# VH-VL binders against q9h9l3, part 324

Target 1, 176 residues: q9h9l3
Amino acid sequence: PRKMVAIDCEMVGTGPKGHVSSLARCSIVNYNGDVLYDEYILPPCHIVDYRTRWSGIRKQHMVNATPFKIARGQILKILTGKIVVGHAIHNDFKALQYFHPKSLTRDTSHIPPLNRKADCPENATMSLKHLTKKLLNRDIQVGKSGHSSVEDAQATMELYKLVEVEWEEHLARNPP
Key: E = the ipSAE of ESMFold2; O = the ipSAE of OpenDDE; V2 = 0.75 times the mean of E and O plus 0.25 times the DockQ between their complexes.

## First folded at step 16 (VH-VL)

Design Gd8 (framework fv_fezakinumab; at its last look DockQ between E and O 0.04; V2 from the best seeds 0.00; counts 0 for: pae E 15.1 > 2, placed apart)
Fold by OpenDDE, look of step 16:
Structure Gd8 (fold): chain C 176 residues (1-176), chain A 120 residues (1-120), chain B 111 residues (1-111)
Amino acid sequence: as target 1 above (176 residues)
Amino acid sequence: QVQLVQSGAEVKKPGASVKVSCKASGYTFTDYYMHWVRQAPGQGLEWVGWIDPDSGSTFYAQKFEGRVTMTRDTSISTAYMELSRLRSDDTAVYYCARGDYSYGYEFDLWGRGTLVTVSS
Amino acid sequence: QAVLTQPPSVSGAPGQRVTISCTGSSSNIGAGYDVYWYQQLPGTAPKLLIYDNSNRPSGVPDRFSGSKSGTSASLAITGLQAEDEADYYCQSYDSSLEAWVFGGGTQLTVL
């Protein structure tokens, strides 16, 4: 079986009104939750909105941040060939300007058995915070200091592990 | 009706630039990548690059990097591809094609194409 | 020159079954990327025929089927009809090139 990693990215606002989401931090953890990658990333465009309350990103974090192109290369090297687990992961891949094989992607926001286990509608999109609290009895994304992408990536991996066997079997029987 | 409407045929001299437009309708312009694919006469399809209409971010095939510029105007749901320093081998029909960035990478919607002829 | 390899041409009589192969490598089809197929009728733009290896968009008849194995994919057309005469292209993503790549195209002639 392929190795699994979990990814979570934080974005800041760029563009004229800060409506463009640009990658500013990326965290990748392995199956055991060990951090493989965690870097602040400098967007190619001027940051208009740090979105600190949610992203946890501050101006000081950008002083020595890794330029986007360099960071992207590093991240892609880690992701290539692996099963990548994330929550609403399409946003992460989009921010990375990256295409990962669908067959090697696991999105915890679209796993019906996971929602069922959390007593949520199977076809609903639940937040990572809610699922983590319900299934792991863990509080993430607390306070006003912003999210921890490492914490979120770890939580995502732990959630997936709860349904891994069932879901992998499902995918094997129902390839996309 | 969901469709992509492209600008008309172009005739250019070598060394010139050409800018092709692609207007989207019938769907949310910013929800999909806009790809550009060209096809030389009697030849196969060649991917040029994509633009994210939402962010304006672009990614070009290495072959065209430095010579192609993709832009968009969200106010009129229009994507643009500009190719500079044109050569005779740039003669082709240029297509815009819609592609998802999430769960559907397929190019499920195509424009009718724009013929660009480069000749002395 | 195309990253994905297709036969230049295939032919069949009406009602017959034809197959079009698409051979990739470890950096595209073999890397797990899905294969897509497009039909291009003479003088028209390509049209999505198969997505995600074997799925048909709405409006595509079940005579068309796609499969993928290893580093290769295949398009099968059963009950060949005159209107099937067209060029067919396979497509995938190549991680080494960081590019969407197409096959060279296959011209299908209905005899």
Scores: ipSAE 0.888, ipTM 0.938, lowest interface PAE 0.5, mean pLDDT 95
Fold by ESMFold2, look of step 16:
Structure Gd8 (fold): chain C 176 residues (1-176), chain A 120 residues (1-120), chain B 111 residues (1-111)
Amino acid sequence: as target 1 above (176 residues)
Amino acid sequence: QVQLVQSGAEVKKPGASVKVSCKASGYTFTDYYMHWVRQAPGQGLEWVGWIDPDSGSTFYAQKFEGRVTMTRDTSISTAYMELSRLRSDDTAVYYCARGDYSYGYEFDLWGRGTLVTVSS
Amino acid sequence: QAVLTQPPSVSGAPGQRVTISCTGSSSNIGAGYDVYWYQQLPGTAPKLLIYDNSNRPSGVPDRFSGSKSGTSASLAITGLQAEDEADYYCQSYDSSLEAWVFGGGTQLTVL
């Protein structure tokens, strides 16, 4: 029985015109939703656009933020050997400059049984906010002060648990 | 309650300067960029520049470089735009508008505008 | 002139559908930058109508819709109402100018 965690990241804009998405916050929760990691992270490059409306990241958060290289090491230590659940998780792994094994990765934006439960087309990419409202009767990402990566990681784990038995059996029969 | 309140209309002669104020209320002033956009009578919208109220950093459209200065006072949640060496073609309504930190700014809150008239 | 090109005017009768085009270039819309639309009623400040190409803010009726393809964008208004009579502006970012840019505006007349 493998340990399972959920991850969510918030990104800021770096690089030319702020188009590069760089990691500025990461939250990891366990199966029960307890917070295992929640840190603001200082990108190695100058922040061009904090993207606060979506990221919730402000300049003061960066004053004591953990440098990216150190934070990445801490995060990868937690993820190693675990099933990692996320929503559109490829963006989180890209920001971490890391690729978790496909067999240990679960992406709630790409689980057909989950979409079916939400009365959505099985192959549609659905937002976390929409799935959470439909299936958990909870509003997340409320207001314009940005998302909470802790809240989002917890919601992602709860959503996965709705289809965990079915989806794990599917993956066992159809290894990635 | 969430609003941007701008200073009153100004009448100026060519060569003068004007300073327009924009006071924010009902939200955290430093969470959003403040943009300035102008509109000459019967004309379209023209972006002037932005200020990040948190850092005080500014970025001006090239057309206005050397003539515009944007500042702010975080203690009273107020942004300012000063335009110098005024010309008759600077006659316009000057708006402040709140934008987020992304490249595709959502300007969801606008001041009512400040008419600046430049005439001999 | 305006960096983004819009028709100077469009018109329609109540209940009809109208579209407003916004034509850019490879340095703005064609480079993948998002498109925003604003409605300006006579004598008022602009109001955000569409963001991120196709999203409606809360309070904007679903008869307003936006789309983007290639170097161009379009605003569609269905079920046209007298209150829709206004000027409409598209906006994007231009990398060659390093500036936010607006279209020249489109005056919508409801007949």
Scores: ipSAE 0.000, ipTM 0.463, lowest interface PAE 15.1, mean pLDDT 87
ESMFold2 (binder alone), look of step 16: mean pLDDT 92; pTM 0.940

Design Gd9 (framework fv_fezakinumab; at its last look DockQ between E and O 0.06; V2 from the best seeds 0.00; counts 0 for: pae E 14.8 > 2, placed apart)
Fold by ESMFold2, look of step 16:
Structure Gd9 (fold): chain C 176 residues (1-176), chain A 120 residues (1-120), chain B 111 residues (1-111)
Amino acid sequence: as target 1 above (176 residues)
Amino acid sequence: QVQLVQSGAEVKKPGASVKVSCKASGYTFTDYYMHWVRQAPGQGLEWVGWIDPDSGNTFYAQKFEGRVTMTRDTSISTAYMELSRLRSDDTAVYYCARGDYSYGYEFDLWGRGTLVTVSS
Amino acid sequence: QAVLTQPPSVSGAPGQRVTISCTGSSSNIGAGYDVYWYQQLPGTAPKLLIYDNSNRPSGVPDRFSGSKSGTSASLAITGLQAEDEADYYCQSYDSSLEAWVFGGGTQLTVL
């Protein structure tokens, strides 16, 4: 069977007024939650706004960061041919300048059976924090010091496992 | 058959310009960065810069700032490198090289090189 | 001079093991950037031999291996053969130069 990984990314602000979102951290975990990749990434453009409150990225993290082109190559080699799980994963792929096949993509923000397990409206876009608290009894993204992409990727994989059998069967019957 | 075919050898005088071409075949030209690397006679490899054939964006090594221009024509899958104000120490073989399938920094496909000789 | 330092030459007899070092700095290999190796046979373009420190492309024999530690990398060739006589280059990324950088090259002679 196809291998499955979960991904989460953190972005900083580049471009005019810091409004462009550029990749500054990426974490990838395997099915068991083991970390396969976790790197700070140096955007190719000047960082205008570290967005630390949400991203957790500080200037010192960029000193040893992997340049975007190198990091992208490393990340894409890990993702190729695999089912990739994420939360609002479109944003992660956009930051990677990459389009993963829809048939191999699983977005925990848009899985009706997962929402149903959480007693949430099936077609609502639910936050990772809410789903994780409700279904895994864990608090993530605590405080205003920023998110941990490792923690978020691990939570995302655990959430997907709760509905994996049902959702994979659904997708087999309803190919994207 | 995946290959990069470069233009023929050039002989130039100091102060002139040279434009080297690199035609890609057997793969999607716009999916991979194109790098330029040079090698002076009896010496090692030196990276000149890259072009993203999809966007036309470029990035040059500081040493070549102001003297190199990289362009491409996607309709014929061809990349170009132009070096101006040539000096005798620009005499080298100029290679084009493709970045890997996943946009890595590995150069997995090389042209055979174009010898540029700068002689007064 | 090259940003990455390699010995100018190494030699070995058929069947022996040789290693080629590639010494960088805190702005390249020491910063964690991956190392790539290229083989250049006489009169030909370079060919990718090792990528991402230790991986071999299809068609490269397993007697070629790469490793990285600290600010340095190493290419090992076991079971040395006459056809291995070539120049070998390491490559990495340098964050201070914002550039891909090569070693000065190592000429391997098979005795």
Scores: ipSAE 0.009, ipTM 0.470, lowest interface PAE 14.8, mean pLDDT 87
Fold by OpenDDE, look of step 16:
Structure Gd9 (fold): chain C 176 residues (1-176), chain A 120 residues (1-120), chain B 111 residues (1-111)
Amino acid sequence: as target 1 above (176 residues)
Amino acid sequence: QVQLVQSGAEVKKPGASVKVSCKASGYTFTDYYMHWVRQAPGQGLEWVGWIDPDSGNTFYAQKFEGRVTMTRDTSISTAYMELSRLRSDDTAVYYCARGDYSYGYEFDLWGRGTLVTVSS
Amino acid sequence: QAVLTQPPSVSGAPGQRVTISCTGSSSNIGAGYDVYWYQQLPGTAPKLLIYDNSNRPSGVPDRFSGSKSGTSASLAITGLQAEDEADYYCQSYDSSLEAWVFGGGTQLTVL
């Protein structure tokens, strides 16, 4: 089977009103939760809103941040050929301006067996925080200091592992 | 009705620039990438690039990098493609096409195309 | 010259089955990227015919089918009809080029 990695990205606001979501941090972990990548990333445009409460990103983190184009290259190198696990992962790929094969993508926000296991409606979109609490009995994204993309990526991987066998079998029978 | 309406045909001289517009209607403009694809007379399809109408982010095929500029005006749900330093081999029908940036990458909606003719 | 290779032309009589091949490489179809098919009637814009290798959008009859295997894909048309006369293009994404790529197109003639 292909190697799996989990990804989580944090975005800041750019553009005239800060409504543009730009990649500012990316964390990638392997199947065991080991960190393969964790970098602050400098958007090509001026940051208007750090969204610190959610992103955890502060101005000081951008001082030595990796330029977006460079970071993107590094990240894509890691993702290429892998099964990539994420939560609402389309946002991460969008921020990366990247297309990953759908057959190699796993989105924990769209896995009915995972929701079922958490006693949630199968077709509902549940938050990573909620699923992590229900299924892993762990609190993530706590406090006002913002999210930890590493923590979120690890939680995402662990959640997927709970339904990996069942879901992979399902996908094998029902390829996208 | 869901549709993409493109601007009219253009005739340009070599070295000039052309800007083609594509107005979206019937759907949320910012929920889809806008791709541009061209087709030279009697030839196949060639992808030029895409713009994310939501963020304004763009990504161009290497062949057109430095010569193409894609923009959008969200207030009127319109995407623009400008190609500069035109050459005769840029003569083509230019299409805008809607593409999902989530899980469906297919180009499921196309404009009718804009013929751009480059001739001396 | 196209990244994906298609036969320039295919033909068939009404009611027959025709197949259009699309050959890619390890950096596109072989990399796991899905294949899409478009039908382009004479003088019109392309129309999505098949998405995600084998799925049909609404309005596309089931006599159109797509498949993918290895580095190649195939479009099959059964019960060929006169209105099927068109150009057909396969499409995928190439990770090495970081670009959406098309086949060279196949002109289908209904005899």
Scores: ipSAE 0.572, ipTM 0.857, lowest interface PAE 1.1, mean pLDDT 94
ESMFold2 (binder alone), look of step 16: mean pLDDT 92; pTM 0.934

## First folded at step 17 (VH-VL)

Design DD0 (framework fv_amlenetug; at its last look DockQ between E and O 0.71; V2 from the best seeds 0.74)
Fold by ESMFold2-Fast, scan of step 17:
Structure DD0 (fold): chain C 176 residues (1-176), chain A 120 residues (1-120), chain B 108 residues (1-108)
Amino acid sequence: as target 1 above (176 residues)
Amino acid sequence: EVQLLESGGGLVQTGGSLRLSCAASGFTFSTYSMTWVRQAPGKGLEWVSGISYSGEYTDYADSVKGRFTISRDNSQNTLYLQMNSLRAEDTAVYYCAKVPYYGSGSFDYWGQGTLVTVSS
Amino acid sequence: EIVLTQSPGTLSLSPGERATLSCRASQSVSDNYLAWYQQKPGQAPRLLIYGASNRATGIPDRFSGSGSGTDFTLTISRLEPEDFAVYYCQQRSSWPLTFGQGTKVEIK
């Protein structure tokens, strides 16, 4: 039983000049795109920059948000032992202060066959929005009010499914 | 096991003030966000105010903003709602409620409510 | 603000029957941010369903929730005497938090 989930996180700026990316929302979906987790998360440090244009996070979302330590435990319980799909997923893991084994990690921003299908350079890091439009004929991250982490996680899973067989075979022959 | 007990309700004149309290027990109060929800006689539910577990973040319904102040004392496991400049339309049963860690912004436990009646 | 409209306003049924309650949102609501509550006369509300379809702790399996976008449904598969109450839907997809006006399930 090869359990797979997709994750997308929204970060806000904390620390000096808002330069540190701190977790403020996390969405996790299963293979079929059903939501397993979607919560606003309160960083332990003071928020300097909500980065609302991209994160969609505003001060009111922090009122009922789950404390970081609690949210981290919930999220890690879902991710542990599973194949985790994400886009530029190292940023999500860094915000979670979590190490996930490379053998169980799939990053749709670094899968050459996926870029090839989208007529993009194989070694380039393409945005989730661009790949989703090219390969799924779907517009995501529309407008300027912030991204939906649920929408992004669902798109990420669908993109991975396009190359799953080919990429899993590649990884079996070329282990991380 | 989880218990929330509101107190402080009563009859007040228009323009008056009242402070509601909610005594919490059976859970680690200091780690949960809390909320106040009200219900006018014979009417539906209306969210009033919310507060983060630390008290750092608060928010209010537009109808009460500038008049009501939510606060908490984590050392005493108590939630407060300070109500100033009361109006007839503030007449309602006021419930305190706990925000769960699972439930996407629902309220899993509620107190019994305390009645606030504002008259002229 | 998102307005939640519940229908019917009153649902008259007998014990043993199926109840289907609707909640319609004025704009799209993420299903992860829709909840249902039960309230009996003189009592505080009780959480039944969160995230549109997840039963809260201790809630019998005769209660189920479904829906997405703007249309959500609470179903009680076989009404018990204790299920006659007012039911409210609630969203937190957009701030401020809002509740529907309620559906009263009463004995026919």
Scores: ipSAE 0.626, ipTM 0.832, lowest interface PAE 1.5, mean pLDDT 90
Fold by ESMFold2, look of step 18:
Structure DD0 (fold): chain C 176 residues (1-176), chain A 120 residues (1-120), chain B 108 residues (1-108)
Amino acid sequence: as target 1 above (176 residues)
Amino acid sequence: EVQLLESGGGLVQTGGSLRLSCAASGFTFSTYSMTWVRQAPGKGLEWVSGISYSGEYTDYADSVKGRFTISRDNSQNTLYLQMNSLRAEDTAVYYCAKVPYYGSGSFDYWGQGTLVTVSS
Amino acid sequence: EIVLTQSPGTLSLSPGERATLSCRASQSVSDNYLAWYQQKPGQAPRLLIYGASNRATGIPDRFSGSGSGTDFTLTISRLEPEDFAVYYCQQRSSWPLTFGQGTKVEIK
């Protein structure tokens, strides 16, 4: 009955020497993988390093980008009251300058049953690319054009579905 | 009620200049990216130029790069297109358009256009 | 540059009929960054579909978009008199932003 979404973000470098990570794209998909949100976002600070090899963000993407404050409001409205699935999701929430309730947060980088299915150490942090290849037989993040946050959000949701029944029952017994 | 009103079109000789204006109302102009799209008589649509909400980021079609300059005045809610070194192939109706927050890179509101005719 | 080729060039149909318009890209349109516009004679274009399949605000549900990669379709399930117009697809997957050449839907 409680709706579930998956989120993924891409960040660029701002601040001194481009070391601060600022939100430049966000994608949100529903349980079936349908895109609910996917927009480029212009950080409030000047971009020093687009990090294009990983982020896929280029200067021209910023021409039509939504201001951070506006985008944040739209994104948080979508997330409110929902179970939010992500991979290393704390980084996405940090870029959004947002805290989502732990009881409604699911992080595929730290789900022991998922690691076990991938024949990986139960408490290891595994990359989205690795888990997706092992468990879904899919290659994501291919090429040198950077990551697609839509592709990554969709993969994250499919990974969670593999352990959803088990993990939701575990969390019901062990509330965070 | 979103309104976009282009002006400044007209007849000009090859090599000449024109400045197009687009007056915006009914929305917070300073938080939306804007664009110019043109349509030659009897032809299809061609993207010309875009500008971010603050004016910091701009881009141009190769056909106009170096000759056209997009700018905006957020205090006057006005978008501009400075057109220099005009050529016959620049003859078109020029539309200004608003970039939405959802489906950005598409254009949700358009002006009615202003005709630029370049005669040799 | 991504070239968008629309077919057919002209589609002659009667009110109540189903219209199917095609847009083919010269290379993959990443993340389905494909939009559709309607333009009536003497008027500015109107946004119908963004993201290949999302209806813009105020667009009736008889308009639907589908497709991915290089092949995209706009469908009008039952043509109304006001739907006779020229339709353009547009991509923003690669710069520069480009439009298709248009498909004219006219009364038979």
Scores: ipSAE 0.737, ipTM 0.877, lowest interface PAE 1.2, mean pLDDT 92
Fold by OpenDDE, look of step 18:
Structure DD0 (fold): chain C 176 residues (1-176), chain A 120 residues (1-120), chain B 108 residues (1-108)
Amino acid sequence: as target 1 above (176 residues)
Amino acid sequence: EVQLLESGGGLVQTGGSLRLSCAASGFTFSTYSMTWVRQAPGKGLEWVSGISYSGEYTDYADSVKGRFTISRDNSQNTLYLQMNSLRAEDTAVYYCAKVPYYGSGSFDYWGQGTLVTVSS
Amino acid sequence: EIVLTQSPGTLSLSPGERATLSCRASQSVSDNYLAWYQQKPGQAPRLLIYGASNRATGIPDRFSGSGSGTDFTLTISRLEPEDFAVYYCQQRSSWPLTFGQGTKVEIK
């Protein structure tokens, strides 16, 4: 079986009025939750909105941040050939300006068995925070300091593991 | 081979000013964040200031904020630390250090340091 | 700020012995942002470990780092004569960046 990793990214606002979501942090964990990558990333354009309340990103984090081009290369190297698990992962890939093969992508925001297990509508989009609380009895994204991408990536992986067998069988019968 | 060479240290009176330089070679200086770390005689290490690779983002320890200014000239491969309103507690060996892309939060190369002595 | 407290202050050992150095953080530190440095007398610090457990380039395998949360450890499996120095932990999980006060490993 292919190696599996989970990814979570934090974005800041760039461009006019800060409407462009630019990668500012990326965390990747392995199947066991070990951190493979966790870096602050400096966008190529000036940051207009740090979105700190949500992202946890502050100006000071950009002082030692890895340039986007370099970070992207590092991240892609880690993701290549692996099953990548994420929550609403299309946002992460968009920020990375990279798209992983659909057959190797697992989005925990779109796994009906996971929602069913959490007593949620199968076709609803539930938050990572909600699913984590319901299924793992763990509180994430607490406080006002912003999200922890490592914590979120770990939670995402653990959630997926709950339905891994069932979902992988489903995908095998119904390839994307 | 990565080399960092600090200069500009010396004896200065309280309230005086001094500008430190760090000449970098052996790597693409303009693409790496840099930092200043100091060490008082017989004491431990203290982070002083950091600057992003382009110079756009800077930060300082509270102990030097408003008095010190970090800057860089990427065309000259040089890092600077302008120190104003110097105090006796600023007496230390000042190191410039390179921030790696991988293993962020660490400093993978250090200069030999330059001694700054502030006397009353 | 995150305060890093190293223990012991001084560790007296003989060559060939195992050294265990502790770094305790006042609050949780992301292990990816915990580093260890070695400083010999009259020299600049040298990076030993980054990300809590990754050896920097050129660092012998007798050096290892471990830990998570608030407790981190640097281990020297078998001390060599050149290993007697001061060791510092450092965090970048929270600003400002901070160092431990150092542990001196001295020859018994």
Scores: ipSAE 0.756, ipTM 0.897, lowest interface PAE 0.7, mean pLDDT 95
ESMFold2 (binder alone), look of step 18: mean pLDDT 92; pTM 0.936

Design DD1 (framework fv_amlenetug)
Fold by ESMFold2-Fast, scan of step 17:
Structure DD1 (fold): chain C 176 residues (1-176), chain A 120 residues (1-120), chain B 108 residues (1-108)
Amino acid sequence: as target 1 above (176 residues)
Amino acid sequence: EVQLLESGGGLVQTGGSLRLSCAASGFTFDTYSMTWVRQAPGKGLEWVSGISYSGEYTDYADSVKGRFTISRDNSQNTLYLQMNSLRAEDTAVYYCAKVPYYGSGSFDYWGQGTLVTVSS
Amino acid sequence: EIVLTQSPGTLSLSPGERATLSCRASQSVSDNYLAWYQQKPGQAPRLLIYGASNRATGIPDRFSGSGSGTDFTLTISRLEPEDFAVYYCQQRSSWPLTFGQGTKVEIK
């Protein structure tokens, strides 16, 4: 099979009132769910809001974090030439300041067959947590200590695998 | 060739203070996080403190929190550990170590260590 | 804090034999944040393995790491005389950073 990876990033708030989303952790898993990359990343700008409830990131994670420019280079080297699966993946690419070809991008928040399997409207944007519970009968993002980007990337890959055959056929007939 | 050289260790009385230095060469010091790890005579390794590449973020083991201060001078390629209110339990060889970009939770290069002996 | 328990405390083996060292965590550790170190008498520790299974630069292929969750293993496939040392596992999956108590590999 064609090389495919799943990605999930955690962002913290930088800039005025913490409104800018800056990359602070990135996890990448292979087709089988094995971790290829998982590092905390230090934004170039001052962190105003850790968004810990969702990101799981705290000040101590920044102590050993990889500088953004270095992490970006490492991540892009892994993503280049591969099919990249994510959930609302445009947010991850924006945080990475990266353009990935649409033909090699798979966004589980915008795959109508996946929503259909979950008994949700085809055009609705469903959360990763909801789709994972409905289709995989697994609870992710549990509690108030933040999300695990590894857990999210693994769940995202498994969700895509449920519709992979039909969606790849659809994309072959209807290229983006 | 990466080199880390600790200095400043010695004999000090309980309640005293000591400042350790770690001189770094052979890499771009100001782009890497650094750490201090200690080892009591005949015992295992204990993480003491860490500092981000910029010096903005620091953290400490609970056993030294409030007594030790980690800092760095990127213009001089030097890492410091200021140790106050020293206890007999702080007696150890203190190593400085570099945090790599791959496997950032590990330490890829270590100094030779400097012995701190705290006695009454 | 996550406590890492290494076993056995001491391994007495001969050159040429296989060494298997265990590291158990009190809570699940992401495999990407487990490392192994070697320390010889009078020397600083040396990084052997990072991310549970990746060999550090310059480390011979007789050293291998494996495991996930709470159960990790360092294997030395064929002991050389220079491999008799103390070995430590270390995690950064949770703060604070912690080390195991060490396993001493000594000549029988």
Scores: ipSAE 0.650, ipTM 0.847, lowest interface PAE 1.4, mean pLDDT 91

